# Ledger of designs, part 19: VHH binders against MCM-like protein MJ0961

Target 1, 362 residues: MCM-like protein MJ0961, of Methanocaldococcus jannaschii (q58371r317to678)
Amino acid sequence: RNEELIETLNELGRKKNIIDILSNYLISQIKGYELVKKAIFLQQIKGAFKFLPDGTPLRRDSHILLITDPGIGKSTMLRRIARLFPQNAYASVTTATGGGLTAIVTREATEIGDGWVVKPGVFVRANEGTACIDELTVDKNVMKYILEAMESQTIHVNKGGINVKLPARCAVLAACNPKRGRFDRNLTVIEQIDIPAPLLSRFDLIFPLMDKPNRKSDEEIAEHILNTHIETATKDYKILGAIDIDGITVDEKLLKYYIIYARSCAYIEENQDLYLGEFDETKLIMPYLTDKAKKMIKKYYLEMRKLGEGDNPIPITARQLEAIIRIAEMHAKARLSDKVEDVDAEVAISIIDDCLKQVAYD
Below, E stands for the ipSAE of ESMFold2; O stands for the ipSAE of OpenDDE; V2 stands for 0.75 times the mean of E and O plus 0.25 times the DockQ between their complexes.

## First folded at step 8 (VHH; framework vhh_lunsekimig_d3)

Design G3 (from G2 with S53T D61K; at its last look DockQ between E and O 0.72; V2 from the best seeds 0.00; counts 0 for: pae E 7.6 > 2)
Fold by ESMFold2, look of step 8:
Structure G3 (fold): chain B 362 residues (1-362), chain A 121 residues (1-121)
Amino acid sequence: as target 1 above (362 residues)
Amino acid sequence: EVQLVESGGGVVQPGGSLRLSCAASGFTFSSYALYWYRQAAGIERELIASIDTGGSTNYVKSVKGRFTISRDNSENTMYLQMNSLRAEDTGLYYCATDYYDFLTGSEYDYWGQGTLVTVSS
């Protein structure tokens, strides 16, 4: 591990607005939507390692659903996130099968006779990463496999004398269009979601992305599209161009290193020796939740429960409290902090609050 | 209802070629692995070739290099191209598929009726 690289990463983490800058850099294909971009960037950082007393890992991931008008660029963004790391994966429900998402089990003739072979599906290949699921609503039978994978986080195969459990502990970044293909501004967002309540409740963050009239923004979009076609024709394969942050040149490679550095909590000095020897993730030191941040999150949750009483497709439960805590942890890690402070809690609350108000309380 | 129908069998001379077809209906063809089995008189049915959903193929040693399994998901049809046929290749050729539902744990094996291949001296 290069000490010069580590010093550069630490310098980036000291920048006041580094998360805003890097999230916009990562997801430059879509103009605007800064809160959505931040949520997706934080999803790539992942929450803190936590374990039950019996050693069972707790979920570190938050699941994001994008419900978009056509032409906003959701599929391009999902494919870009899917290619960000080898542990990320992409599937479109239009072309996917239940086996292709979970596990393909075939019989093959081998050197010692015929046998059963298990080949990992998308959720298994995305273990420890992100599964990007496009066109979520086009096949309700496939949705059943997605729901099961998200609930169980393992794929159990018991066929032909094989009995294996394949880990599928991944974040989900999913996208779809509204029920009628485009948002109708005369209807609430809830009325336009064509997803069964059990599956919908598995998403911590639901973002409606609506196309708004803006001729000036259309010019910017058109210029970006033209530049992309020019870059392709000239064999410029870079997904992201480099940017400058206070004299530090950040390209796609440095961005990836930053995300890994934050995700692993390797910026905490006490953890660095663990990565050099026999690794035991239960011994990693994680950012701790300060008393002020804890009180802020609890206060918001209690207020949210009071306002959210009544019939609602996304019930206000302890699950949302856990989501706020995970997002605050992600934000602390993304700024290379050993503490989850009130600033982290404010961002997590802002993201959750925006989602709930757009979907549940229009 | 699941149905598998083999065709293309017949009588050929040693060294000749045949192409077998398996027309499938009643299930989502692209979602399942497909197999060719053969059965000679007095012998147990044996797996000779397989093809998975991604197009990856596998063959038993006795047919490797001579037989080619393929699938056309748009036509719901699997094929077996058999070249350099030998007397030992004589038998009934079956297409087969199986199903595993990870939600219910259900397993189903489906077989065709077979098509006869005779390699005559």
Scores: ipSAE 0.012, ipTM 0.546, lowest interface PAE 7.6, mean pLDDT 81
Fold by OpenDDE, look of step 8:
Structure G3 (fold): chain B 362 residues (1-362), chain A 121 residues (1-121)
Amino acid sequence: as target 1 above (362 residues)
Amino acid sequence: EVQLVESGGGVVQPGGSLRLSCAASGFTFSSYALYWYRQAAGIERELIASIDTGGSTNYVKSVKGRFTISRDNSENTMYLQMNSLRAEDTGLYYCATDYYDFLTGSEYDYWGQGTLVTVSS
């Protein structure tokens, strides 16, 4: 069964536009937003597991921020992702406390006295997964916790005699509204973001999603929603309908397998045994960056740096370079390649470029 | 300023019931865990019940099944429903909350003045 599955997954990976198809299928509840869906899909695959020469692990997770008008369905996207894997978690800032996001230490009654218990917050629960944070800007007081979690990828608890560091290596998918609740077309996107610069800079991708009334689009959306409701009402199982990709039936289960298969790079022959046996991520072979891809990324980065030498609201830094690399790696993995090639770099650059243009220039 | 005010104490016969209330002010009520302590004469104060921000509850064995801690975030009030009261339940009951700054590791404990519960025949 496992062999057949692997064959099927490999076959899927060879299909044209497989990433586009699967990303759309991942969040099929919402019509449109292909680029965002692609980014989220890639985020789930994660980047390459790499270490610096000093043994420091490089961040392989890409963080995504969605700034959306009301009604766009950001919460639906976040919830969908949160339910995708057990390692994914959802929280809304409206209901979350700092501790709820990170870790809570509480007193419990015991027969021998007060005991302390550590309860994992969203970031800890989402270790090796994705933390989906909704309504990010509702409470500014919690942002510091998010920033800390994103920076250290650990949660340190020191209370009641408990001194522990909890792993919190997770990707962040966050969503918020613009400052005034809706986008003002007369203002730049950056002017409408109520997120401190330090936190904002931690996101690899920032997507402004504006609700633009359009009859055609609205009709399509309406039709989609209505159809979804009809399907849901008629089918006992809220299971996303399967799609056919060149004779392969892809359901939610297969989608999940594909993501994990790609994430683990199990398509690489040397990794297959690890995938089928005891999983050790440290032993996995990851796609390597080709010279062509490197050159392309370098060129883009330099060009962007040059353009940003002025009063740019979003400074182009080495962080963006790393973000491009991560996304390129994710893309390579997503197409089940052992190499990060120019095509991967191109897609990564395209995504980042689109984000930057939307945020900084529009 | 954080303020906790207990009420609902009184004299009750064994087997009786009381409901304690703790009115809270001066902080974001929903963001903090809450506790009920009691202190009997000559005995050290003991934690008897807790409720976290998620609504999860914990009880000391001696009150488990008899006492119920709850919170109403809309009213900034915590409750302790005490059923099947025993003489051993007699004492001063305190409401408490703690603040923990995750980043600094600082902890602050806040207490009410207490409400007296007397269980006597």
Scores: ipSAE 0.035, ipTM 0.497, lowest interface PAE 2.5, mean pLDDT 86
ESMFold2 (binder alone), look of step 8: mean pLDDT 79; pTM 0.778

Design G4 (from F3 with S53E D61K; at its last look DockQ between E and O 0.02; V2 from the best seeds 0.00; counts 0 for: pae E 19.8 > 2, placed apart)
Fold by OpenDDE, look of step 8:
Structure G4 (fold): chain B 362 residues (1-362), chain A 122 residues (1-122)
Amino acid sequence: as target 1 above (362 residues)
Amino acid sequence: EVQLVESGGGVVQPGGSLRLSCAASGFTFSSYALYWYRQAAGIERELIASIDEGGSTNYVKSVKGRFTISRDNSENTMYLQMNSLRAEDTGLYYCATDYYDFLTGSEEYDYWGQGTLVTVSS
């Protein structure tokens, strides 16, 4: 059974445009936004396990910020992702306190008596998964907690005699509205973001999603929504209907398997035993960066640095370089490759470049 | 405190029917979406049906046409009518809800019940 599954997954990975297909399928509830969906899909796959010489693990998670006009369906996306895996979690800043985002210490009745209990917040719950944070800019007071979590990848609790450090290694998928509720076309995107620079800089990808009236797009969206309603009314709506990819039926279950399979790099022969047996992530072989990919990424980074020598709202730093590397790794994993190749670098560069252009110039 | 209590599970023959109930308390029932999950032995818990606050329903393919999710806001109860049951439907069935505690600031994406066991066997 497991062998058959692996064969199916491997076969699926060989399909043309598999990442595009699966990313769209992942968030099929929303029409369009292919690039965002791709990024989110890759985010779920995560980057490579890497360690510095001192044993410090390198960040493998990519953080994504969605800045959206109302009605785009950002909450739907976030909720979809939050429910994808048990390690994923959802929170809205409108309802969450700092403790709710991180950890709360409460008194509860235990088997041995009343005691203090630590309740994990969204970041702790999302350990090894994705924290989906909605309405990020609604309350600035909670941003400090988010920043802390993103920086340290841990949550420190010191209350009620409890002093503990909880792991919070998670990717962040956050969403917010523009400062004025809707995008102003006369302003740059960066001018319309009400997020402190330190926090903003920690996002690998920032997607401004503007609601622009377009007849063709609107028609497609309308058609999609109407069809959904029709199906729902007839009780024939599928949460996630299966799709056929060259004879392979892909449902939600298979999609999840594929993501985990890619994430764990189980397609690498040496990792298969670990995947099927006792999982030890520290022993996993990860895709390696090829020279071609390295050169491509380096070239792009240098070019971007040169262009940004002036007052750039988003400075190009080593953080962007690392982000490109992470996304390239994710892409390689997503196509079940043991190598990060030029094609992966190209896609990563394309995504980041698109984000930067949109944020800086629009 | 948010509480969800599932009931209605049992042993049924293939082709049979069961109706599960989820009694909810501790929150404004009508304001939240509700979900049915199931967990078969050795398999992770999976979402099988949902009903939002507006009454819109969704189903996974495997249960589509056989299962019906519904809610009674007056009784704070959600239901799952299961028809044409199959052996593969065997498992623990859980109801869940999203909940935001505005008073404490605590946010839980999913609250779960204890589950009710459904066994489909000849």
Scores: ipSAE 0.000, ipTM 0.188, lowest interface PAE 15.4, mean pLDDT 84
Fold by ESMFold2, look of step 8:
Structure G4 (fold): chain B 362 residues (1-362), chain A 122 residues (1-122)
Amino acid sequence: as target 1 above (362 residues)
Amino acid sequence: EVQLVESGGGVVQPGGSLRLSCAASGFTFSSYALYWYRQAAGIERELIASIDEGGSTNYVKSVKGRFTISRDNSENTMYLQMNSLRAEDTGLYYCATDYYDFLTGSEEYDYWGQGTLVTVSS
């Protein structure tokens, strides 16, 4: 084993604020929005491998929708996430076809005769990864293909004698602008989303990112720009964009190793022998929910359901409970823990609560 | 609506050349593969050449080295350059595409033109 790399990764995971540091590193173009950055980072870690009693796999991905004013840098960020791993993929709805998102079936000449060839679209290419979908609301006809792919997580091909089911189990990171191109402060966020309710309901997290002019935000942006220039000037390495964490140089390569290490749960000792032999994901040990974490999540869910019975415009459902659990699992993995503790539940609740408040109340 | 229109057919002598064109509309031409088929009298249509969206080509043995398929995405047009024509090349030539809308996927169909007649005779 590469013992030096593993020890470095474990040292990083022991740092209390490692998730904040790595999420800001991954999404360094945007200052502020710490919970949004954390959610996107955690999306790359993925939830626990879990199965129903009948062996059916449970969903381990959370879907994120970003609704942004122009100029926030969403397209650049989406492309960066898509580039992060080979199984991540990018598509812009502006240029996409339904086939380009799902699958294209082609007929190819051969010496024996014609044959049908299936060319996977972005959702199939992003299987077990992340599909980054830009400009989601530009073409309403294309949104139907996106909804179908997200609902089924499979693509059924039935053309030219081909009858196959292609897996499309991916996380979705989608972005769009408000209906009128920019947020109107006189309207709620929900009123400004030009997405049909069935599709909108498939996103676990909906984040508005507004270009709000204020002195505090401008100071933070200026400070970030200045710190970036200072960092570049003081780092004379050939690799720009690296950061230092307590003497450890963290570049994009080390970040990728960390995410893979966390995602695979290879940091859990009981899993290490499994990776030496024949790999079987059903045998992987996942972080378990502690009693404290279970109680915290249950309490939040019940309190928010009680508020949803009143005049609250955004009721919480069992789907949100499942999303909180998944995010807590992601957070535990991201700090290389074998337990989902109350600190993980607290972060998951904070992300969901912030998302619900921003969508409902501005 | 998807439309494919072949042109350029005619009568030629053995050893002659023809260039067929297929004008396409009603779909994103650059995203899909295109095909040439031919049909001799009393015989079912046979695939003879293909070109994918990236420009990769394939030919059946009987035309390989004599026919060249190409595409011009800026003009939404596919071509078949037919050289060293033989009497056995006589037939109707069709263009086709693999355009397929997954939202209407249970309604399978091939998109074909009406064909252009190529006659090789002395």
Scores: ipSAE 0.000, ipTM 0.157, lowest interface PAE 19.8, mean pLDDT 78
ESMFold2 (binder alone), look of step 8: mean pLDDT 78; pTM 0.770

Design G5 (from F3 with S53T F102Y; at its last look DockQ between E and O 0.01; V2 from the best seeds 0.00; counts 0 for: pae O 16.4 > 2, placed apart)
Fold by ESMFold2, look of step 8:
Structure G5 (fold): chain B 362 residues (1-362), chain A 122 residues (1-122)
Amino acid sequence: as target 1 above (362 residues)
Amino acid sequence: EVQLVESGGGVVQPGGSLRLSCAASGFTFSSYALYWYRQAAGIERELIASIDTGGSTNYVDSVKGRFTISRDNSENTMYLQMNSLRAEDTGLYYCATDYYDYLTGSEEYDYWGQGTLVTVSS
């Protein structure tokens, strides 16, 4: 084990605003949208490993849908997340097929004869990672395959003598444009979503991102030009691709180590022996939900169900409760905590509440 | 729905040539491999040629050098150019694809056309 690296990661985790800093670093090409950046960062941390008594794993991923005006940089961001880890993957629905998303089964004529081979699709390749799906609404027929993959978390192949189940337990980070190509300020957000309700309900978090036509002001342009001349003349160029957090230089490598360290809960001492011996994920110790956090989440859920008895275009279901719990777990892990506390619950509730208000109530 | 329609079969003398076509619809043609099979009397269908999405081809020994498989993705059509035909090439020729619909999941064979008859007779 690298003891110096571990000490650095633990020091980072003790910083009060570390999640805000790292989420902005991960998604630096978009200005603003702090809750969206935080949600995407937490999605990479993943929820706690939990199992029912029969050994069935509980869902630990949260699914995120971005509905954006053109030019926000969504495709660039999706590709960056897809490249963050080997188990992340990218697909655009424009070029994808149902088989390309799930599994392609092909017959190969060879010198020996013919045979069936299975080529894993995006959801299978993204197993234990994140599937980044761009242009979600371009092809309605493809949406059916996405829904099925998200519901089943497995891809069953039964063709040509091949009978196999391929795991597809992944988070989904999906993006699309509004129904009419660009948000219309005269319409509610929900009116502009071109996604069937069954698929839409699979996303825990739905974020509208609206572009402003001219985001560079004369002042910003002038400041950039002036800074370039100063840097050129003094040869005092900024260090690109890394940031300094209280004396610690954080680059992409350290960010990736931090995410893995948090994701695996390796910061919890009892888990460290498990990584040295025979690994069994069912034995991992995860942050536990404190009584304060439980009460806070339950109170919010019950209040939102009362509101949902009216004309709520997005039904408030037990899925929201489970999503809040998962996001709170992600936040606790992201700050290297062995407890899911009320501060974690507050953040999770804030994220969910913002999504519901942006989409359902405007 | 997926549909494959073969055409171009007929009667030809030994040593002659024939070009078969397979028109496809109901799936993204350019994304899947394509195949020609034939069925002679008393024999089960046999794979004779394949072409993948990148244009790489494979043939069984009995047709190598005589048959050429090709595809035109702009026309959603696959072809089999058959030269130096022999009496043993007589049979019903089928096209097929490796298209697989995960949601409907076939528990049986590939998608098939109706076949086109090739008769090599003096």
Scores: ipSAE 0.000, ipTM 0.352, lowest interface PAE 12.1, mean pLDDT 80
Fold by OpenDDE, look of step 8:
Structure G5 (fold): chain B 362 residues (1-362), chain A 122 residues (1-122)
Amino acid sequence: as target 1 above (362 residues)
Amino acid sequence: EVQLVESGGGVVQPGGSLRLSCAASGFTFSSYALYWYRQAAGIERELIASIDTGGSTNYVDSVKGRFTISRDNSENTMYLQMNSLRAEDTGLYYCATDYYDYLTGSEEYDYWGQGTLVTVSS
């Protein structure tokens, strides 16, 4: 069965536009927003597992911020992702405390008596997964905890005699509204974000999602929603109906398998034995960055740096370069490639460039 | 060790009802999606119902409106309420889970129970 599954996954990975298809399928509840969906899909695959010479692991997770007008369905997206894997978690800042985001120490009855217990918050629960944080800007007081978690990728608990460091290596998918509740077309996106610069800078991708009336788009959305309601009412609701891709039936289960398969780089021949045996991440071979991809990324970065000379609301730094690399790696993994090629770099650059333009100019 | 144990099968007349249970152990029950499969004689095992970690459910067309999948996370138990049973519903019913974060070694992606037999006969 596993062999058959692997064969199916490999075949699926060879399909044209597989990333676009699967990313759209991942969040089928919302019509449109293909780029956002693609980014989220890639986020789930994660980047390459790499270490610096000193043994420090490089960040492999991409953080995404959605700034959305009301009604776009950001919460739906977040919830969908939060339910995708056990390592994914959801929290709303409206209901979450600092401890709820990180960890809570509480006294509970244990088998040996009453004692202090550490309850993991969303970041700890999302270790090796994705923390979905909704309504990010509702309470500024909790942002410091988010920043800390994103910076250290650990949660430190020092309370009630308990001193522990908990792993919190997770990708962050966060969502918030613009400062005034809706986007003002007369203001830049940056001017409408109520997030401190240090926290904002840690997001690889920032997507402003504006609700713009468009007849065609609106019609499609309406049709989609109405159909969903009809299906639900008739008890024929397919949360995620299976799709056929050139004879392969892809359901939610297969989608998840594909993501994990890609994430684990099991498509690489040398990793197959590890995938089928005892899993050890430290032994995994990751896709390598080709010279062509490197050149392309370098060129883009230099050009962007040059353009950013002056009063740029979003400074182009090495962080953006790293973000491009991560996304390119994710894309390579997503198409089950053992190397990061120019096509991966191109997509990564395109995504970053689009985000930067939207945030800086719109 | 992940373990799933199905129960509740039996013989029922057409139009009757049965409630299947799946007791789970060896993993964080609430963190995983769960599935009901069935296998009729001479037919491949088929997925008939699923419930995700959020409680969202999905059904194949043949059981829609008749079967209800549910889970009790406090009891680590999944249920399948089967109403208006038909002869074609006869088969072995299996519960399954996707117990994976990464591939779990040499184990299959799906964990299965032993199955419980449902016979719909007049």
Scores: ipSAE 0.000, ipTM 0.190, lowest interface PAE 16.4, mean pLDDT 84
ESMFold2 (binder alone), look of step 8: mean pLDDT 77; pTM 0.763

Design G6 (from F4 with S53T I102F; at its last look DockQ between E and O 0.54; V2 from the best seeds 0.00; counts 0 for: pae E 7.4 > 2, SAP .676 > .668)
Fold by ESMFold2, look of step 8:
Structure G6 (fold): chain B 362 residues (1-362), chain A 121 residues (1-121)
Amino acid sequence: as target 1 above (362 residues)
Amino acid sequence: EVQLVESGGGVVQPGGSLRLSCAASGFTFSSYALYWYRQAAGIERELIASIDTGGSTNYVDSVKGRFTISRDNSENTMYLQMNSLRAEDTGLYYCATEYYDFLTGSEYDYWGQGTLVTVSS
């Protein structure tokens, strides 16, 4: 209910390039890759709230996989996204167990004897947020736990008289290196992905990030290396510095408020009274998909399905259509719009098209 | 074959110290929660200390501050450092492990044979 804050957030949302500015601010450790940064920023905004008639929420998250050369800063970025909100969480497969990712059930002593204790894993801690999974390909046995968590979005524990369902409805931002540790220019991107097809198919967006040494000056490379060492040594992965947007000072705190404001659709006037009273997500008004946006998305999907006939290592299915719609919803929310318009569809298509071209076609 | 072998038990005076070891084999040690139980004559076996896969520990109140559980995953060994021992600490000390896999519902519950600790003057 801070009226001055709300006015500032609304002013930011009216800036035409606000999503580009905020995504670059959020992910400042990597230069370039504007569509990747936008996708990760939009992932934090989340799609529209959708519900079955019984009130069961439908999926509104998109999952992102980053396949990176060493030195891009993936671990630092994942940790920073994980620290962005309390409901975001981080795990490295190198140090994780299946229980650490899902749920640990142990017996612990209490003042009246021993009892079973459930300790939430990263997917449960990331409920309604983002699970940042680093080193995805290091342990094949751990991948089965990740796949199950992503498929079921619920961790069921039934042991020692404990029968509970732990929600794990989260977005996944995962990262790994190529099969041989670094991209080989003599191989296609898909040949270098060491992930079983069932798990790979769970990611809506797959981005290769290759180290391009001839794209950076010696000064830029040195600065990146120094900043990585400083952040690692201090264990301070916060977003640095504030930026100015047309007279508005935007720091990490204001960025977080903006994301929550967009995510919750609180900028839609009809929703504002819901946040003052007894809250019910099923009553929220969401941006609606305009006819022009629907036609644009349908046209692209049909064209890509037609062109993609044959040997496609990532099957083109209705999943891509659903992903485009979710991303367009995210973009409309991120600019504080009550409509998913053709401009939102255009951005969503650009993101999906970039992913498909990089992975499927080199 | 899963094996848990306790060692380090013996006779000690009140106020003394002992360090128990539990050597493990036949399973992926780092993936299991580990426990020390004790059993005095005529009494039910009681859980006294636990350590999970992440190294978090828990103790029954009667040993808190006096006993320290630890694990060395590189040596597949768990320890119990027992300080300020009392006559009430006398008993047979068991190491145990268990595992629950939510994917399969599989449970594994393994016990050692025990090592005797006697606190007497």
Scores: ipSAE 0.017, ipTM 0.566, lowest interface PAE 7.4, mean pLDDT 82
Fold by OpenDDE, look of step 8:
Structure G6 (fold): chain B 362 residues (1-362), chain A 121 residues (1-121)
Amino acid sequence: as target 1 above (362 residues)
Amino acid sequence: EVQLVESGGGVVQPGGSLRLSCAASGFTFSSYALYWYRQAAGIERELIASIDTGGSTNYVDSVKGRFTISRDNSENTMYLQMNSLRAEDTGLYYCATEYYDFLTGSEYDYWGQGTLVTVSS
């Protein structure tokens, strides 16, 4: 069964536009937003597991921020992702405390007296997964906790005699509304973001999603929603109907397998045994960055830096370079390649470039 | 402002039952763990029951099987069902919530005024 599955997954990986197809299928509840879906899909695959020479692990997770008008379905996207894997978690800032996001220490009655118990918050629960944070800007007081979690990738609890560090290595998928609830077309996107610069800078990708009334688009959306409702009512709980990709039936289960397969680089021959046995991520061989891809990324970065030498609201820094690399790696993994090639770099650059243009220039 | 208001206390005979309520306001009720404490005359206040945000409950041994803590997040109210009451259960019962600031390590406790429970023949 496993061999057949692997064959199927490998075959899928060879299909043209497989990433586009699967990313769209991942969040099929919402019509459109292909780029966002692609980014989220890649986020789930995660980047390469790498260490610096000094043993410091490089961040392999890409953080995504969605700034959306009401009604776009950001919560639906977040919830969908949160339910995708057990390691994914969902929280809304409206209902979450700092502790709820990180870790909560509670008192419990014990035979010996009052004891303390540590309960994992969203970031801890989402270790090795994705923390989906909704309504990010509703409470500014919780942002500091998010920032801390994103920076340290650990949660340190020191309370009631408990001194523990909890792992919180997760990707963040966050969503919020613009400052005034809706985008103002007369203002730049950056002017409408109510997120402190330190936190904002931690996101690799920022997507402004504006609700633009368009008859054609609206009709398509309406049709999609209606069809979804019809399907849901007529066909049991299969939220996601299966799709056919060149004779391969892909359902939610297969999609999940594909993501995990790609994430684990099980398509790499040396990793096959690890995938089938005790999984040790530290032993996994990851796709390597080719010279062509490197050159392409470098060129883009330098060009962007040059353009940003002015009063740019979003400074181009080395962080963006790293983000491009991560996304390129994710893309390579997503197409089941042992190499990060120019095609991967191109896609990564395209995504980041689009984000930057939307945020900084529009 | 965080406010906790206990109610439901009174005089009851041994073996009787009472239901305490704690009405909460001024904070996101569903996001916090809640506690019942009691203080008997001349005795230090003791934690007797807790309920976390997930609904998990914990009890001191002396009340296990007799008391039930519950919460209604829609009503911002916590309850303590007390059955098979004993004379030793007599005391002032307090509702409390606790907030722990992860970054500062600071703990904030909020208490109600308490409700008196008297178990006497």
Scores: ipSAE 0.058, ipTM 0.586, lowest interface PAE 1.8, mean pLDDT 86
ESMFold2 (binder alone), look of step 8: mean pLDDT 80; pTM 0.778

